# VH-VL binders against Large ribosomal subunit protein bL25 (rplY): the designs that were tried, part 29

Target 1, 192 residues: Large ribosomal subunit protein bL25 (rplY), of Marinomonas sp. (a6w1c8)
Amino acid sequence: MSLSINAVARTQEGKGASRRLRNEGLVPAVIYGGETAPVSISFKDNELLKAVGTPGFLTGLVEVTVEGKTEQVLVKALQRHPSTGAVMHMDLQRAQADKAITTRVPLSFINAAQSEGVSKQGGRLTVESKLAEVRCLPANLPEVLTVDVIKGQLDQIFHLSDVILPEGVELVSLLKGEDHDQPIARIGKSKR
Key: E = the ipSAE of ESMFold2; O = the ipSAE of OpenDDE; V2 = 0.75 times the mean of E and O plus 0.25 times the DockQ between their complexes.

## First folded at step 13 (VH-VL; framework fv_barzolvolimab)

Design A6 (from Y1 with heavy chain E110S, light chain Y32S Y92S; at its last look DockQ between E and O 0.02; V2 from the best seeds 0.00; counts 0 for: pae O 13.4 > 2, placed apart)
Fold by ESMFold2, look of step 13:
Structure A6 (fold): chain C 192 residues (1-192), chain A 125 residues (1-125), chain B 107 residues (1-107)
Amino acid sequence: as target 1 above (192 residues)
Amino acid sequence: QVQLVQSGAEVKKPGASVKLSCKASGYTFTKYYINWVRQAPGKGLEWIARINPNSGKTYYNEKFKGRATLTADKSTSTAYMQLSSLRSEDTAVYFCARDTYTYDSSGYPSYFDYWGQGTTVTVSS
Amino acid sequence: DIVMTQSPSSLSASVGDRVTITCKASQDISSSVAWYQQKPGKAPKALIYAASSLQSGVPDRFTGSGSGTDFTLTISSLQPEDFADYFCQQSSETPYTFGGGTKVEIK
């Protein structure tokens, strides 16, 4: 499931042109990769702000429409103003159907309330990582990865290896070795 | 202040073993992985293995598995690499390097921020 | 294993020139790339990490760019102390691998 946003083609490029676009309420961006030449585009600031705030926009496939043509892309880089946090520039990579992509995907922890750790032992699930970086072909990119904590006990720590992986999806951290199996959540006693 | 000091040059015959040391100072030795990388004369860099000095867990490049052995001594803040069954193609400068990754880091980028000075190992008859 | 293809293998340039070195990964590694400088008889020195982040103490004439598979190290105005070998390195998966290197000679 892709999210979508409209963009306008632009012909002016460079730092001077980018500053003029931002002064007009537009955010410059580039779509690159694949078999076609890079294209320079802009987004309306208000539309981009809403899109960036939407869950999944920065972490999943996005459908960008330019002059009636749509493309599937990934947000690869996002430049923000250091003092205001405003989006200054965005790099978008075309998703190539036959090449694996690497991007971050939200984690969803399910069944915590039903676990013994939470329901019987006075524990509370604390989420320590909300995203995980995955590698997969674009068609296999999940919108979310699930961690089922139904068997969780008090003081249990959940790790990346506890993530339920769809077919064709790998966790990037675990490709570095099992010693990169980072904690992602724990059931611990609430601070009183 | 962070430094990695390696043992001196070694000359070995084919079939022998070598054990190299890497003494760390200026930081908490057990918080950072130690990697070993080699460079043959006039050649590029080749990653050998890494060790978690806290747990002693190791991960080896398959090319070196069975010949390389990494250990760490927490009490002396020293990492070791032993390479056995040496061949002439093992002639290289061997580096230890600190990995910026820590087990509890929140996605901190992994790269080698501090390197030892290198130990030359020469394998010849 | 991820192959890091680095080009050119060598180049000659004059002081003040803009120098560009490229590194191409055999698969998408996002931004998991670092660049190192190595002078003769010395250990590598980190310049850039995470594709574009400048290591502390490194002059800002060094810039890194790229994401996915194509990465670039740029020296905006070459200085005499910049002659050295340069290597990219991926840390996306083990075994960690390096580019073949680029020897930069002052012309």
Scores: ipSAE 0.014, ipTM 0.623, lowest interface PAE 7.8, mean pLDDT 86
Fold by OpenDDE, look of step 13:
Structure A6 (fold): chain C 192 residues (1-192), chain A 125 residues (1-125), chain B 107 residues (1-107)
Amino acid sequence: as target 1 above (192 residues)
Amino acid sequence: QVQLVQSGAEVKKPGASVKLSCKASGYTFTKYYINWVRQAPGKGLEWIARINPNSGKTYYNEKFKGRATLTADKSTSTAYMQLSSLRSEDTAVYFCARDTYTYDSSGYPSYFDYWGQGTTVTVSS
Amino acid sequence: DIVMTQSPSSLSASVGDRVTITCKASQDISSSVAWYQQKPGKAPKALIYAASSLQSGVPDRFTGSGSGTDFTLTISSLQPEDFADYFCQQSSETPYTFGGGTKVEIK
């Protein structure tokens, strides 16, 4: 089930308007994509904080309700304050059922403890990448991508190509070429 | 190694306020949320609030809004929780805990990987 | 708020036994579940995260499973040090909420 959040339409735009919104505890954003014109909106700061802290908000389909109308969107960009890290603006792209989307999806590594490298050889799994960028239709967007490391040996490095891909899902890096098969985890010596 | 060390036990009367501290070490303090969780005697765990130590932004359980105040001191890597208008029902062990979620990334997966040792707060007349 | 219904509240078991604890979420929370162990007078200790991922340093006799609304913590062969309280937690949305807990006692 997709996450949901409420927003309010705004008519005023520009740097000044955005500053005013932020001073009022609101975060400006824009929804774009598809055949419909872009829509400027704002979120309540506290609600957005809750949402951003919710798994799947930044990586999955989100339902945004504006004036009673609900749209499915992806968070495409998040502008943060350079010193505080507070969200200052978001770009939200409309998801269309018949259009491929690109987004980052969490990686889940399974069977590490049972792997020979860990269980028998005293190794420990170290994750280097927690997310992977995928391309797929909205209906095929997975919540998580799985990497089975059951056959992992000590000092073995796992790559994006080791990810179990669901039907209709592609890894963006691999689409760029085989030389873009980046490492995502390794089994190394345990520091127990 | 990551450690969260909390302040000592507190005894307060109803209506008073208490301020607890949680000193973090062994990691970049500003990257991880600090959560506060309490546990009444013989009861389960209850989430109170969280703070982003870098921005100071807080989110509270509605149950504690108006009574709980979270702050963080970046210079000392210490998080604080003040609870006002204390009542007998506030008697509990209070824990601080690090959230694996980070504000500058997706933070997946999210859970509490490190906890303080807890602070006992007793409210009695 | 999301309610986590944990069962059983308590159970008695012997060393070597298989122990199963369950949590049911009031709504679909995907795999956003963590499990903690708590011993008397101590803080909770993380065991499982993301429903099925084992926390570093935790013995592999602990396993988590489930997705959606039904989640399970399993101890394949109970050890003496495993007698404790166990709690599930959802991290799908704030406020974070915990199960009521399960006390695993020696038979």
Scores: ipSAE 0.005, ipTM 0.530, lowest interface PAE 13.4, mean pLDDT 90
ESMFold2 (binder alone), look of step 13: mean pLDDT 92; pTM 0.941

## First folded at step 15 (VH-VL; framework fv_barzolvolimab)

Design C1 (at its last look DockQ between E and O 0.80; V2 from the best seeds 0.68)
Fold by ESMFold2, look of step 15:
Structure C1 (fold): chain C 192 residues (1-192), chain A 124 residues (1-124), chain B 107 residues (1-107)
Amino acid sequence: as target 1 above (192 residues)
Amino acid sequence: QVQLVQSGAEVKKPGASVKLSCKASGYTFTKYYINWVRQAPGKGLEWIARINPNSGKTYYNEKFKGRATLTADKSTSTAYMQLSSLRSEDTAVYFCARDTWTYDSGYPEYFDYWGQGTTVTVSS
Amino acid sequence: DIVMTQSPSSLSASVGDRVTITCKASQDISNYVAWYQQKPGKAPKALIYAASSLQSGVPDRFTGSGSGTDFTLTISSLQPEDFADYFCQQSYETPYTFGGGTKVEIK
């Protein structure tokens, strides 16, 4: 999903400049990566607050428009105020259509209630990982990855290898070998 | 303190085999993978393989598959690497290193402790 | 295989200098980068993991930064014990690969 937000280019950088921007209701950020030099930008804090609350903004591709020019980026770092949660700074990485990206994608576990483990054996699905890190080209980035647990039995453990992968999408942990096939969920005995 | 103590230097002729050891102490040996890395003169570091000492499962760099064999002895907390069909290009310092990754945790993977290295010289 | 291109290959510096070493990965490897220090005749010692996290017992003059493809190790004020070789390493995908190294020498 293509989310979008407008930004303003900035030439004033550093801790002092960042503090002044925030006092004016602006949030400093930088776009880096690709073949182009880093670009310092700012967002209006009210627009950024709304965007951050939108599903997929922090985990998916975002279109950022700076002075009429649009770039596809990923949010790579986010600095928040420890007590208020306000965004104080963001790092954005350019996504190029012909270069693979690495980002986290939500996992969706389906059919747990219909599984024998849950419906007949007194189990409950415990999700241990809500996100999975993937490598793919930007065009292939899925909004969500599915784990179908319909055949799950009591005490069964589901692993990264159980994730249904669209064409062109790889799980980063498994790029290190099959011995990195970590648990992501399990059906365990529920309390009656 | 975590320590990895490796066996002594070896001088071998081409075609021979060598078996290197890496004795671990100061931690639970079976909790962490052991990796083997070499450093040839004038070259950088090269990853060879890793072993899970608990299960004995191994994973090899394709370049060394068929020549390198990793084993581990839980009772002595010792990992071994055998390299066969040695060539002069295998002349290097061979390190064992502890991997921070564990199967259940997914801890960031890097080599936090290294053995002192074993020099293997292959010459006619 | 992921190529880690490290620069410079060597540098000369004085005690107190700020030193910067870079690694560029041939593809996006997120933050799966570690940095090691190696003194002559010694094993490598971990400095930084996960691109920017400081290994326990390592002085805070060592900092790591970067994500994606561009990574940097910085020594803010070089000390006599910091003259050594430095290597980056990726753990994103096997085979794990290392940068070519940077020798930091006394000027």
Scores: ipSAE 0.638, ipTM 0.844, lowest interface PAE 1.4, mean pLDDT 88
Fold by OpenDDE, look of step 15:
Structure C1 (fold): chain C 192 residues (1-192), chain A 124 residues (1-124), chain B 107 residues (1-107)
Amino acid sequence: as target 1 above (192 residues)
Amino acid sequence: QVQLVQSGAEVKKPGASVKLSCKASGYTFTKYYINWVRQAPGKGLEWIARINPNSGKTYYNEKFKGRATLTADKSTSTAYMQLSSLRSEDTAVYFCARDTWTYDSGYPEYFDYWGQGTTVTVSS
Amino acid sequence: DIVMTQSPSSLSASVGDRVTITCKASQDISNYVAWYQQKPGKAPKALIYAASSLQSGVPDRFTGSGSGTDFTLTISSLQPEDFADYFCQQSYETPYTFGGGTKVEIK
């Protein structure tokens, strides 16, 4: 159920080569990780743009096909043009079935409107973190993590520990102890 | 200026206990974790434990659980580490270090300020 | 526990040399790596945090790179004051762990 995209292997490396690729409507990238050597690749700009716009591409497992070989990867870094926002480079990490991965997953807050803090007390949910960093095996990687705020009161702060964790998934921040339980949202009255 | 000043050198016999101090200054003491790290002669660094000076919450390396006890005094901005049942292997320089993690930090934490270290020698 | 394998354990270099030290983590720890310098009889000094961020006051000849499992500290041009021990550290999870250290000595 993973997203898929095609790439082409490239032999030329360096800043100059990357610039040339971009001028040709291609986006340079690299696949790395595991026991195999890194592979320099390029994507078609239009295809990559579409992929980047697809939910889960930047946060989930992606199948990249290069010269007939398909690999599962995670997008680990995305470099964008500071003014246009165009993707300039992408780092892809190989996912191995037996190796735990660290990646960011979207947070979904549900039942905010029905919460007492919002429905009765006139508050609004403000999301402070849209993503959470998790550790899990690739097979256990969730598409989204859910935070149920149905019991939320006015001025209540929600934390990472409030996230409903699927089996095999850990929140990286909490691996250092419960004191690292960072706030991710709050119900409050907006002064603006 | 942020400073961590540790207590003086200690010489102990096996089985004894030692209590080290780390006095912090130049910042809000309760805002940052204090970590304890030791270094045996000619060896690497080993993390022992950390304390949240505000809450008093402690986290220990399992290797030291039961022997190490961290405390903090907010009134004096001083962190303490007590190590009991001392062994010859506990001979080392012990450091306290401030942890950069804060509730609002978007960066991975690290130890940005260190005490000067306290030498603990355990010998018969 | 996460193991940080640091290499080499020691190296000899001359002033002006490019020096590279590597740490390999036993698992993917994203960018939760810091580098420290330690001189004899002194406490460690922070150089790099978050794998590639330079600590304030540290010369820019020090650079950190890497993500996931492989991390590198580079000194672009070794200076006399750079002869010291260097350590990597992971802050991904407790217990925090350090690399075995690298002694950079004068050739």
Scores: ipSAE 0.632, ipTM 0.858, lowest interface PAE 0.9, mean pLDDT 93
ESMFold2 (binder alone), look of step 15: mean pLDDT 92; pTM 0.944

Design C2 (at its last look DockQ between E and O 0.72; V2 from the best seeds 0.65)
Fold by ESMFold2, look of step 15:
Structure C2 (fold): chain C 192 residues (1-192), chain A 124 residues (1-124), chain B 107 residues (1-107)
Amino acid sequence: as target 1 above (192 residues)
Amino acid sequence: QVQLVQSGAEVKKPGASVKLSCKASGYTFTKYYINWVRQAPGKGLEWIARINPNSGKTYYNEKFKGRATLTADKSTSTAYMQLSSLRSEDTAVYFCARDTWTYEPGYPEYFDYWGQGTTVTVSS
Amino acid sequence: DIVMTQSPSSLSASVGDRVTITCKASQDISNYVAWYQQKPGKAPKALIYAASSLQSGVPDRFTGSGSGTDFTLTISSLQPEDFADYFCQQSYETPYTFGGGTKVEIK
């Protein structure tokens, strides 16, 4: 159980119905996955804005209550208005405790400033991927994955295989073999 | 324009080997993987293996382990697949296909361009 | 190996009909699904990638949807050139696997 939010089931769907909901201060969303048919719901804009600002809401398990029924979900997509930044739509996936899920987790690169590549060799860490896709059971879902670059040298490239993985967590790209060990960061010469 | 041109039809006896070619043009050969897929008469598609033409690294479907060998020649932009110890079940059309995964992938890969296919018939 | 269970194996339809083909993966594969069209004696042609993205040059009557385990290909208004075989494919994990195919025939 992590964060929670209330929602209301909705009957009206489609582009026109979604626009009317937003005009009334409601944000349309869909819960899909599992053994149950997709459910169209809406959130109050003010409640969703507060929830989105809460650490762990967008990256972890969330309890959504619809008509007195609760479900554990993951936020899979969030759409914002390009001019105002307002949340326009959310896609939510049901999570079952005994079934593996696939989702994206933030990468955190630590110790770059203390590395020889940056501190002594005039380098700068360039992050090429800020997220990594993982497979794990819901209970094993980490909030963040760490890449320790303390031993980084100038011109060094870091790859997915350099990510520190907690127990029960797999990197999806590597399920296809070592030739999918893509670069995620590099130390290159500074622009100064 | 991207094009994959495969070698001509082959008729083989059980126990023989065949080597098929797939010549690429219209793109940078070393930037995309090449996959091999076969289709037996009236059957669905079956993935055999893939090769990174830049590094020569390969990955094989376990079903074809020890019988299939993929190679690539960067200078001619040509991928090859050799299948040994042929048996009647290997009768199929063999396709090469370009994989959209590159060194800097952004989305799930798929096979965006396919060769015309090479028919291999294995019979006594 | 990830099994892609495709249905129906065949269907009969008229020009202008809406056609829906489904694939179910044996495990969560996120959006790692592509759809291909294959005409008799020809190589497959890519239609949809990443479950819902339309390949360049493919008519917008083709729509892909789904995520996780359940995926669909929809042809909103069937045209004469759409009578063909259709296959889904997963690219989440090797070996890459295909659905059994769906033959779309003229009614």
Scores: ipSAE 0.567, ipTM 0.804, lowest interface PAE 1.8, mean pLDDT 88
Fold by OpenDDE, look of step 15:
Structure C2 (fold): chain C 192 residues (1-192), chain A 124 residues (1-124), chain B 107 residues (1-107)
Amino acid sequence: as target 1 above (192 residues)
Amino acid sequence: QVQLVQSGAEVKKPGASVKLSCKASGYTFTKYYINWVRQAPGKGLEWIARINPNSGKTYYNEKFKGRATLTADKSTSTAYMQLSSLRSEDTAVYFCARDTWTYEPGYPEYFDYWGQGTTVTVSS
Amino acid sequence: DIVMTQSPSSLSASVGDRVTITCKASQDISNYVAWYQQKPGKAPKALIYAASSLQSGVPDRFTGSGSGTDFTLTISSLQPEDFADYFCQQSYETPYTFGGGTKVEIK
């Protein structure tokens, strides 16, 4: 099930207004996308903190309720304070069931330790990309994309094409052609 | 400085073939894609195809698949596009353009340098 | 294919005017948008890439904005040399596609 969070519509906009909100323990955000105009909203910082800490909130569909209306959204951007790490602003894109979305999804590499390259050949897995950009319908949005490296050999390079893609999910890079199959990890020996 | 210099204007009959050239200089030829884009008179831009000069791999707009053939010569840093079975609708200025793709994940590539264009006229 | 709907097709403006050109993508293409300027008889010239990044050597009066489906090119103060055609382009997927173009003419 999708995560849910409550927000309040805000009438005041701008840097000053946002600063005031933050001082009041609120986090400004905007919902945008589709044919509907953007809506400025605010979250309670404590509720948002909890939500941000919940798996899937930042990468999955979220139900945001504003003044009794619920919308499905994706967190597209999260701005944090550079020193404290506190969330300062959040961009939320409306998800429409019939419209494909573009977003980044975490990559999970499994079976590295059991791979021949690591277990027998003394290599280690080095991850070069932790995220992959995908296109899919909201309902098909995965929480994570898996790369099984069990067959990995020493000096082997894994590419985007090695990602196990769920049904309905496409890798954006590969939409440009197979020549855009970028490396995402490798099994190698550390020289240092 | 980066330069793409294209071959001269061509006049062809319907059904004929034309081969255009694009000579690159001022950068490592094999590190950038070469794209071909055309523009019919008074019309917009239409992407035809791209080639990786290093690997020779090509990708075509389906609209041109079977008629367009891209090649690249590393020794001369020259890209070529051959278009066969020419039609009057193929009358256009044809541009080659360098692609900024650097094999970085999520890099929003674009065409940062263009050739001067080659006019191809197809008429009976 | 991704359709880039560019508007307006033409506009008349005066030197010093603020000019805005929009491009709407048929789907979410993140920031994979570039803008080009083209003068008569010349090749297109890159202005903006990644939706909002200014190409080197391009005056800062040119600004790009937008993400997802809606993109905008803005000329803050139109200069005489800015009368030209402008095109948006998506690089999200092949085939790459361009907007229909906007002709900026002198009023």
Scores: ipSAE 0.682, ipTM 0.867, lowest interface PAE 0.8, mean pLDDT 93
ESMFold2 (binder alone), look of step 15: mean pLDDT 92; pTM 0.945

